VH-VL binders against q0atu2. Designs and how they scored, part 282

Target 1, 119 residues: q0atu2
Amino acid sequence: MLDKKARIRTSREYRNVFEKGKRLSGRFLIIYYVENALDNNRFGFITNKKIGMAVIRNRIKRQLRAIVREYQGQVKNKHDIVLVARAGIGKSSFEGMEKDYIAIMKKAGLFARNANKID
Key: E = the ipSAE of ESMFold2; O = the ipSAE of OpenDDE; V2 = 0.75 times the mean of E and O plus 0.25 times the DockQ between their complexes.

## First folded at step 13 (VH-VL)

Design zb9 (framework fv_daclizumab; at its last look DockQ between E and O 0.72; V2 from the best seeds 0.00; counts 0 for: pae E 4.0 > 2)
Fold by OpenDDE, look of step 13:
Structure zb9 (fold): chain C 119 residues (1-119), chain A 119 residues (1-119), chain B 106 residues (1-106)
Amino acid sequence: as target 1 above (119 residues)
Amino acid sequence: QVQLVQSGAEVKKPGSSVKVSCKASGYTFTSEYMHWVRQAPGQGLEWIGYINPSTGYTRYNQKFKDKATITADESTNTAYMELSSLRSEDTAVYYCARTDEWYGDMDVWGQGTLVTVSS
Amino acid sequence: DIQMTQSPSTLSASVGDRVTITCSASSSIGYMHWYQQKPGKAPKLLIYDASYLESGVPARFSGSGSGTEFTLTISSLQPDDFATYYCQQFDSYPLTFGQGTKVEVK
């Protein structure tokens, strides 16, 4: 689980990222990202009923949090990043989600130059 | 039972202003963004802008930045769009439509408001 | 701005026909939605995110595509399907629609 400090928690924070951030679309994910005034990154996760039942949505969120946690140390600092799950994400494997996340984050230039898990 | 109900048709003189209303019901008004779209007679759909009813944040199509003003009243669950300096070219049916900001699909539309500008 | 071009602009078909409408984007887009509009009525959401049916939409409707090319297909046209269809991108602002495809009775 992500640390409390590493999570976007309020509707206001989420809306700020949507309204002021940039967006990139992957196969299973859309990311919104914007610089923050903090010393750390914050991550948010968006799912809705179109993805599936609550049990599915919760599974997806759990998997996305695991992915983000795995790579969070390699992400450039001072960003608020929201991961939006696309409708088709329920058909994806964990590895597929991870691959998509990495691809999008690379495209966004959000990985640090010295990131060594990205290879 | 989610629905958007717009104000009635308007006939205006050139140079005047008109304010169209869109009353939401069946859902939490502040939970989703409200978009405005116009359709000139026999023409396609054109996006005007949206508002976050929670904060009042707006985003406009640059084409309409000096034409349309979008507002919302949370106390009455009503969104508004005011058109200024009306010209014949502004004659159109104007729609409000809600959307989850993260997914951008407009799943509920008002019935439309015809604004006719004629001397 | 991202331009959305639909083809064809007008399509004449009969009940039972397979109908295909294409939408081409001037740039690669993430989200594509399809709407149906009948005369004097507001648009109705049919498909979201290129290929997912909105609740209540008949299974004869389907969507596909990615990048810059998208298609809406009606497997067997029904009398209730004669209408104008619009594609819409949600990739960048301003949001833009295709010019519409009118499906009319042959």
Scores: ipSAE 0.740, ipTM 0.918, lowest interface PAE 0.8, mean pLDDT 94
Fold by ESMFold2, look of step 13:
Structure zb9 (fold): chain C 119 residues (1-119), chain A 119 residues (1-119), chain B 106 residues (1-106)
Amino acid sequence: as target 1 above (119 residues)
Amino acid sequence: QVQLVQSGAEVKKPGSSVKVSCKASGYTFTSEYMHWVRQAPGQGLEWIGYINPSTGYTRYNQKFKDKATITADESTNTAYMELSSLRSEDTAVYYCARTDEWYGDMDVWGQGTLVTVSS
Amino acid sequence: DIQMTQSPSTLSASVGDRVTITCSASSSIGYMHWYQQKPGKAPKLLIYDASYLESGVPARFSGSGSGTEFTLTISSLQPDDFATYYCQQFDSYPLTFGQGTKVEVK
């Protein structure tokens, strides 16, 4: 579970990322990201009914949170980052989502060179 | 069923204004964005702007920023677009279309409102 | 602004033909959609996110592509498929559509 400090919470915070952030698309995910005024990163997660019923969407969010938590030590600070699940994500494996996340975050330049993987 | 029903055709004189309505039914009006798209006779589709009905926030294509004003009334589940200072080149069919904030597919369209500007 | 350029502008075809329409973006995009519009009617969502069929769309329609190049294919054209087709990007504002491809009777 992501710490409360690392969570985007309000509609205003989400809208700021959508409207002011950069967008990059991967195979299963799209990320929006923008610098924030905090000392830490915050993450948000978006799913749609086209992905599946609520139990499936909750499972996808849980898996994405686990991936983000695992790599959060590599993420450059002071960013708000929203992960948007694409329609095909329901067919993906945890490993597939993980590889997609890593690739997108590297392409966005959001990984810090010296950060270590968080268990 | 989900539907968007627009107001009827309008014939207007140059220099006047028109307000087109788009009434939503079959879904939670404030859960989706409402977009406006125009199509001049024999021409393609051109995006005008959108409103978030839950907050009243709007965004406009720069081309239409001084021409169109988009509003929404939650109590009647109706979005509006007002066109000001009408000229003959504003003659077109104007569509409302709903979309998800994060996915952007316009999955439900109104039937269109023909606005004809002539003396 | 991202330009969406469709090819061809007009295509003459017969029932049973395989029809291919392309859409080229001026820069790499992640989200794009296809719409069908028949004369006198509103556009109708056909394919979302490049390759997923909207509910009720026949399986003869398919979409593919990524980056800057996208394709809509009708495997065996039916009478109901004579229409104008538009691509639309949802990657940056302003939202833009291709200029349209009219599929007409040969």
Scores: ipSAE 0.291, ipTM 0.794, lowest interface PAE 4.0, mean pLDDT 89
ESMFold2 (binder alone), look of step 13: mean pLDDT 93; pTM 0.955

## First folded at step 14 (VH-VL)

Design ec1 (framework fv_ivicentamab_arm2; at its last fold request DockQ between E and O 0.68; V2 from the best seeds 0.75)
Fold by ESMFold2, look of step 14:
Structure ec1 (fold): chain C 119 residues (1-119), chain A 119 residues (1-119), chain B 110 residues (1-110)
Amino acid sequence: as target 1 above (119 residues)
Amino acid sequence: EVQLVESGGGLVQPGGSLRLSCAASGFTLSSYGMNWVRQAPGKGLEWVSIIYEGGYTDYASWAKGRFTISRDNSKNTLYLQMNSLRAEDTAVYYCARGSEYEPYYFDLWGQGTLVTVSS
Amino acid sequence: AYDMTQSPSTLSASVGDRVTITCQASQSIDSYLAWYQQKPGKAPKLLIHKASSLESGVPSRFKGSGSGTEFTLTISSLQPDDFATYYCQQYDNYGYPELTFGGGTKVEIK
């Protein structure tokens, strides 16, 4: 579970990332990211109804939070990052989502040098 | 001002190699996705390759294995190494900067450099 | 990959005319479409991104619209500086980009 400080919580915070942030796409995920004025990273998670029913969307959110938590020590600080699940994510495995996240974060240049875990 | 300047084009024989350079000024090249786009004489535009902020690369399927995009951040310069050149590679080659929001549409272009592949 | 079909290939118009250029995608690209203007011997210039968002410094007579598979660039009152070739470009992707341009529309003086 991500700490309270590491969550994007308000509509205004989400809107800032979507309006001012950069966007990169993967097979199952899209990330939006922007530098923040804090000392830490914050993460947000979006699943829309096209993914499936609430049980499926909640499972996807839990899996994405687990992935983010596993790699958070490798992420450059001072970024607000929103993960948007694409409609096809329900067809992926946990490992598929994980590989997609890693690839996108590497393209974005968001992993710090001497990262603790990179697949 | 902010600009991109390509160089290294010229006449080469089929099977030959050529390296194109693109010097960036007025901005930091590694803060953007950088692209090559080509245009055969009298024809339209064709995307060739991208190097992302994180240094990872993608290529048009026809370019894979023959063309290599790279950059030298200390020189603020983008490169395209072209090998095993064919007549159909004859084109003006542009370097193009991806936008500040995503790297896949291009808000700054160089003047282009002509590559002619002919015996 | 995506095919982008532009029409017409060429159009003749006079200063002051309203011109319309259409771009059709072979599958939905949502709104991930850009429009470029290119004059002979010059690099392309970005006019519009995300189907309808006008770039800074581009005159307001240029208007982009559409989503999904059908997109339109309209010039409300053609000016002498607008005689050029126009390209659409899709930039939707699923992590493996194949960025595709339309074939172009040449706008010529009548």
Scores: ipSAE 0.721, ipTM 0.892, lowest interface PAE 1.0, mean pLDDT 91
Fold by OpenDDE, look of step 17:
Structure ec1 (fold): chain C 119 residues (1-119), chain A 119 residues (1-119), chain B 110 residues (1-110)
Amino acid sequence: as target 1 above (119 residues)
Amino acid sequence: EVQLVESGGGLVQPGGSLRLSCAASGFTLSSYGMNWVRQAPGKGLEWVSIIYEGGYTDYASWAKGRFTISRDNSKNTLYLQMNSLRAEDTAVYYCARGSEYEPYYFDLWGQGTLVTVSS
Amino acid sequence: AYDMTQSPSTLSASVGDRVTITCQASQSIDSYLAWYQQKPGKAPKLLIHKASSLESGVPSRFKGSGSGTEFTLTISSLQPDDFATYYCQQYDNYGYPELTFGGGTKVEIK
């Protein structure tokens, strides 16, 4: 899905985002985001057991990765962004997740000004 | 010094309109989620609206359609356009800055500006 | 919208007293709760966020606790400067912000 370099991979990297980043909440997602010193964005994904069974959690991860990948080119550079799935996301449609993601990213101002976003 | 200063309050007739201003100093307003919170005389606090760092806006359910939050980055000023005002809109209106880490609780408040809706 | 219920509405106490204010949420808000202090004619002042995190400069006699639906603000030893109205505020709301405040608790001198 996402390139290795576009992923938050270590516990230290996750902790940095949680401790120093900003938090925004959506209906299905919470994002933590912070500037990084790289030339690319990195994304992390958190799904815990309150979301549902492993099958559900894995599906959610796949869907979130797909959404992030779809809009990756429109996101301002040099950010670490962690997506935390909220309870109830398992009952959401893909479109619902996408809409929520877009809304949160707009809240954060993380889309480029020329980004073609869904309103 | 970091501060917020509201202005624009006054007496207005029912059905009238009023625009409040909130001038920020000591910090960049657009870097924060900014909120309006009102307080009717002798009553509690009531959240009205938020404009996020990215410019996205949200409103209390009762405020939708009548109130519009906006900002002018060049003036470092927050606004609240109030239309179709009612007697129950009489209140002190505060602008409140969201936290650096999340815009949903407010670490800086203005002194408030009184809006009185009366015939 | 989440309903926030504070109790009591009014509390009479003396300097040195231990004061406890309760805030109840209609739904679980995890720990996304803030406490504010407001004095007459003044804007509210943030005391605590995330249910128990004390803001810088706030005296240690203020303590926030709780999670889910039940929260408390405790003043271990009430000081003259503490007579005011206190408000809780939830900021979870599952991404549909209705940043609801409690009804307030007025702490007055006995």
Scores: ipSAE 0.845, ipTM 0.936, lowest interface PAE 0.5, mean pLDDT 94
ESMFold2 (binder alone), look of step 14: mean pLDDT 92; pTM 0.945
OpenDDE, look of step 14: ipSAE 0.804; ipTM 0.931
ESMFold2, look of step 17: ipSAE 0.717; ipTM 0.890
ESMFold2 (binder alone), look of step 17: mean pLDDT 92; pTM 0.949
ESMFold2, fold request of step 18: ipSAE 0.714, 0.690, 0.219; ipTM 0.883, 0.876, 0.768
ESMFold2 (binder alone), fold request of step 18: mean pLDDT 92, 92, 92; pTM 0.948, 0.948, 0.947
OpenDDE, fold request of step 18: ipSAE 0.827, 0.834, 0.833; ipTM 0.933, 0.934, 0.933

Design ec2 (framework fv_ivicentamab_arm2; at its last look DockQ between E and O 0.85; V2 from the best seeds 0.73)
Fold by ESMFold2, look of step 14:
Structure ec2 (fold): chain C 119 residues (1-119), chain A 119 residues (1-119), chain B 110 residues (1-110)
Amino acid sequence: as target 1 above (119 residues)
Amino acid sequence: EVQLVESGGGLVQPGGSLRLSCAASGFTLSSYGMNWVRQAPGKGLEWVSIIYEGGYTDYASWAKGRFTISRDNSKNTLYLQMNSLRAEDTAVYYCARGSDYEPYYFDLWGQGTLVTVSS
Amino acid sequence: AYDMTQSPSTLSASVGDRVTITCQASQSIDEYLAWYQQKPGKAPKLLIHKASSLESGVPSRFKGSGSGTEFTLTISSLQPDDFATYYCQQYDNYGYPELTFGGGTKVEIK
C-alpha cells in the first residue's frame, strides 16, 4: 500500500536504522528513526511471531501501513523510520494505534509545521 | 568542548519560586531529549522531567503541576521553572542530556546547582 | 511504577578486589538499565547502558550483566579511582516515563 520507493527493503537498511537511529517508545509501538541521504522518507514494519498468528500480524501490518499513509505527507522528509509492534498491540484498536503513532512522532519532532489533523 | 552549565539555584522560602537555567555548548540542545535530575543532600538521584526533540514534555508525577521544563533553542538553553517550593525540594539540580539513541539515560551532565528551600 | 532496590548500600574493599553490586527491579525491565558512577561533589558519569553496553572511555574492568529483574555491576580489579557511589537506573517505559534510580552503593576503602 505504500509506494515501493517509500519502503525499507534490505537487512542492511533495517540494521542501519537500529544501530544508528534514535528510539522512542509508546504503549503499542516502538519507533526507530534516522536521517537518510535521500529526498524522501522510507518506512519499515516489524511484527514478529510473539504478536500472534499470521492473520493477526497481517491485520496489524495493514493497520499500521494505513496509519502511516494517512500522515505521510506531514512527516519531515529524509528519514528512515521503522515501526516495531509491541506484544500487546493485538489487543489495541485502530484509534489506539493511531494515537500512539501521533504521540511518538510528535515527541520525535518528525511532523512538519502545518501538519493537518494531528492532535 | 561539549558542556552543560546550570545556574539559578539559591535560597528560597517555602511556597517560593525559582527558575533554573542550563546552557549547552558544543552541541545543539534541540537534537536531544533533555532532562532534569535532582539529588537531595546525602541522598540518591531522582528524575524530574524531560523535554523531547519535538518540544513535548513529561514529568515525574510529584513534579507535574509545580515544575515546568522548557527550552530556548536560539539560546541553546534549557530551563526548569519551579513553583510552590517545599522543604523536600532542597537538592542539587542537574541538567542531563539523553543519549544519541534514547532520551532516557544520560551521557552528559552539568555540574549541578543547589536549591535550598528553608525559612 | 518500578521500584529499584540496590545492594549492598555500602561496601568496603581494597585495591585489587573484585566488587559486585546488584540491582533488583520490582517488575521486568528487559535490558533497559543503566549504571552510573558518582564521586563526591561531582555529577554522575554514565558507565553502562542497556544492562551490558560499556560506554566509550570506561575501563574494561567494569562489566554489566543481567536482564528482566536482576542486574549486576562487577569491577574485576578495583582501582583507586573506583572508590565512588554507584547507581543503577531503569528506563523501560510504555510512552510515559517514570525513570527510577536505585538507592546507590558506596564503595569505600577498607
Scores: ipSAE 0.722, ipTM 0.890, lowest interface PAE 1.0, mean pLDDT 91
Fold by OpenDDE, look of step 14:
Structure ec2 (fold): chain C 119 residues (1-119), chain A 119 residues (1-119), chain B 110 residues (1-110)
Amino acid sequence: as target 1 above (119 residues)
Amino acid sequence: EVQLVESGGGLVQPGGSLRLSCAASGFTLSSYGMNWVRQAPGKGLEWVSIIYEGGYTDYASWAKGRFTISRDNSKNTLYLQMNSLRAEDTAVYYCARGSDYEPYYFDLWGQGTLVTVSS
Amino acid sequence: AYDMTQSPSTLSASVGDRVTITCQASQSIDEYLAWYQQKPGKAPKLLIHKASSLESGVPSRFKGSGSGTEFTLTISSLQPDDFATYYCQQYDNYGYPELTFGGGTKVEIK
């Protein structure tokens, strides 16, 4: 699980990202991202009911957190990033989610230049 | 003053190649998703390609393999390399800036450059 | 790619008229729709994004509405400066952009 400091927790924090951030869409994910005034990145996760039952939504969140954690050290600092799961994500594999995440992050230019795990 | 200025259009024979340029001023081109959109004479608008802030590129299905979008950050210039040109590629080609919110709708346009493919 | 169908292709109207242009998407695009205005020999100009958000400097007589697959651009009282061609554009595409425009609606003077 992501460190408490690396998580977006409050409605205000989420609102700030949605209102001031940029949006990029992937196959399974939408990301909203904005620079923050901190020394660390914060991640938020949104799973809507359209994805499926609660058990599915929780699974998706767990998988997305795992992906984000895996690549966290390669993401440029000082960003708030919210991942919104799209409806089709429930039918995707973990690898598919990971691939989509990497693709979106590359589009956003959010990986550090020295990133090594972003094939 | 924020603006885009296309250049490089002209007459070319079928099968020929042409490289278009789009010079940006008043803003940093690489900080935005940049697009090419074309318009055949008397016809509608057609999206061609995008280069994201991170440098990732996408293309319309019909453009893939023949068109290449790129940019030179040092010159703050966007390019479109067009190969194997066909008569149906005849159009005014616009460079268009994606919005700050997302790169998929366009808040700034150049005046376009005309490409005529004819024998 | 999502197909965007605009109607009508052409409409004739007079100054002061209420004008309505419709854009239909082949699939739901939520609110991710933009409207552009283009005058002859000029580049398109962004009017509205996210279906209903008016761009800065655009007159309030322009109104965008709709969500899902049905969208409408309304000009409450047509002005001389409004005679132009209008395009809708979807930008959802599930992250693999085949950004598509409607066929356009030419608003001409009656």
Scores: ipSAE 0.660, ipTM 0.899, lowest interface PAE 0.8, mean pLDDT 93
ESMFold2 (binder alone), look of step 14: mean pLDDT 92; pTM 0.950

Design jc0 (framework fv_recibokibart; at its last look DockQ between E and O 0.68; V2 from the best seeds 0.00; counts 0 for: pae E 9.3 > 2)
Fold by OpenDDE, look of step 14:
Structure jc0 (fold): chain C 119 residues (1-119), chain A 123 residues (1-123), chain B 108 residues (1-108)
Amino acid sequence: as target 1 above (119 residues)
Amino acid sequence: QVQLVQSGAEVKKPGASVKVSCKASGYTFTEYSMHWAKQAPGQGLEWIGEINPDSGDTNYAQKFQGRVTMTRDTSISTAYMELSRLRSDDTAVYYCARDTGSLSYPTGHFDYWGQGTLVTVSS
Amino acid sequence: QIVLTQSPGTLSLSPGERATLSCRASQSVSSSYLHWYQQKPGQAPRLWIYDASSRATGIPDRFSGSGSGTDFTLTISRLEPEDFATYYCQQYESDPYTFGQGTKLEIK
């Protein structure tokens, strides 16, 4: 799992991202992102009932966390990023999710210039 | 329907610890933050802290930091608040309360409350 | 922290009268983060007004909330016997969550 310090933890922290952050929509994901005053990035993950049953939502969440961990070192620092799963994500493959994540993060300009795994 | 059922009254001595439980039902436990509030006899409400039942992450009021520990058991949809090093001024009714907003839609108000748990600290 | 000051501390009125309860914040609070609760002796608080002016489910029309910035008001147009209780305002503009000290509405 992501380190505790790398997680958005509180309602306030989520709220801050939603209120002050920018929003970008992908095929399977919506991301909200905002700069923070920390020396690390924090990630949040949101799934809703439209995705499916709890078991599906939990699976999606695990998959998203795995994706985020994989590319964590390539993301620009000092950002709070919330990933919101869209309804169609339940029908997507892991690779599809990953591709969407990469695409939306690129669009947001959140990858570092020297990122290698996103090409 | 949404219900929050708390554990029964506690009587403790100074220096002891108390752990209050709050069992949630009628909704998805992990989708809403659980909060705890203190109400001393004849006094107002005081926010203690919150827990994200999904991640287990907590946020405490400064006044209680170091003495309060909030946990949860998702398998039984139960939140716990433990207060240690009890003193006389910890005597109060403690409430659990659900934040109306889900993690995706934080609202910052409490739509459902437990019935409260009286904790009495006396020598 | 944001301090909420309610006034008056105690309000003594008779059924049928109009009640006006004030909640003043030490700094500006968004209407979306100002809420009211009713509490009767021996009972847990109950959500009453949320987002400054929205009645919670089942709350009678005689209750209304208003205000913005630092000044918020809960109004009861015509008091009913069951309305006599303590009312608390609460904010979540910023951590920590804070409550007003409450206004006790009692029968004159």
Scores: ipSAE 0.456, ipTM 0.848, lowest interface PAE 1.5, mean pLDDT 93
Fold by ESMFold2, look of step 14:
Structure jc0 (fold): chain C 119 residues (1-119), chain A 123 residues (1-123), chain B 108 residues (1-108)
Amino acid sequence: as target 1 above (119 residues)
Amino acid sequence: QVQLVQSGAEVKKPGASVKVSCKASGYTFTEYSMHWAKQAPGQGLEWIGEINPDSGDTNYAQKFQGRVTMTRDTSISTAYMELSRLRSDDTAVYYCARDTGSLSYPTGHFDYWGQGTLVTVSS
Amino acid sequence: QIVLTQSPGTLSLSPGERATLSCRASQSVSSSYLHWYQQKPGQAPRLWIYDASSRATGIPDRFSGSGSGTDFTLTISRLEPEDFATYYCQQYESDPYTFGQGTKLEIK
C-alpha cells in the first residue's frame, strides 16, 4: 500500500526510531516517532508473535497499512514513525484500530495544522 | 538452542556465482534480522548486508551492491546470500549472523553466528 | 563510511599481564553502537562486549570496555591462557556497519 520511499526498511532505521524517538501508547498501538533528514515520512509496522499466528499478524499488518495510507496526506513531513501492535490488538476491529491511530497521532502532534477534520 | 547452520564449502571459477544458505533453528526466524559478513584469509571482517526475513527487504553495503542478492524462505527458516561475477578476491569465509535484538528492538550486534562457509575462487 | 582503526595490530604478552586494546573511529560513534568480538582461528566471532562497556553473557569480569566519541578501549586485567585470540571492534552508528582490522593478542 505504501510507496517504497515511505517505508522504514532496515534494522538500523528501526533501531534509530526506538532509541532516539518519542513513544506514545494507545489502546491497541504504540507509536515511536523521530524527525528524519528526508523530505517525506516513513512508516514501519511491528507485530509480535504474542498477537497470534502468522495469518493473524499479516491481517493486522495489512489493516494498519491501509489505515496509515488513508491518513498519510495529513501527517507532518520529515518523520520516521513505527507502529507497534500491542498484544490486545487481536480483539480490536478495523474501526477500533483506526480510532486508536487517529487519537495517538493527534496526541503526538503529527497531523498538520491545515489537515482536514479527521474525527 | 539457537543455531545457524550454513551450507558447505564451495570452489568456483572466476565469473561464476555462489549461493550460500543459512538455516535457522531455536527461535522465530521472522522476528530477527539476518546479516552476512565476509572474512578473507588472514583478514578481518567485512559487513555485506542484511535482510528483514519478515518483509524480505534488504540493505547492502555499497561495495557489494549489484553483485549480491539476499533472499529467504520462511517456510524452512532459511536465509540465502548469492554473490555473482566472482573474482579471486571474493575468496573468503562467509558468515550469517543474527541481530541480538528482535525487529521490535534491534541492537546492531550479533549474538549467534553460523559456522562459516568457505568460498574459494580460482581458475 | 566510518573506519575503525585498532592498535596495536599485534600484542605479545604473558599470562597474568594486563592487556589494553584500542579502537579509534574516524567519526564519533555513540557508545550504544560500539561492540567487541573475540575470534579464535577456525571459529566464528563471538560477541564479547556490547554498547562499549557491557559484557555479553558468560564473559568474565576481567574483561572491561570503556570509551566514547572516537576512542574506545578493551581491557583485560589479568590474562588467562584462553584469552589469547583476535579481538575486533564494530560500529553500528552509520551504514555500512564496519569492523576494525583486529588486534591479535598472542603469547610472548
Scores: ipSAE 0.007, ipTM 0.652, lowest interface PAE 9.3, mean pLDDT 88
ESMFold2 (binder alone), look of step 14: mean pLDDT 93; pTM 0.934

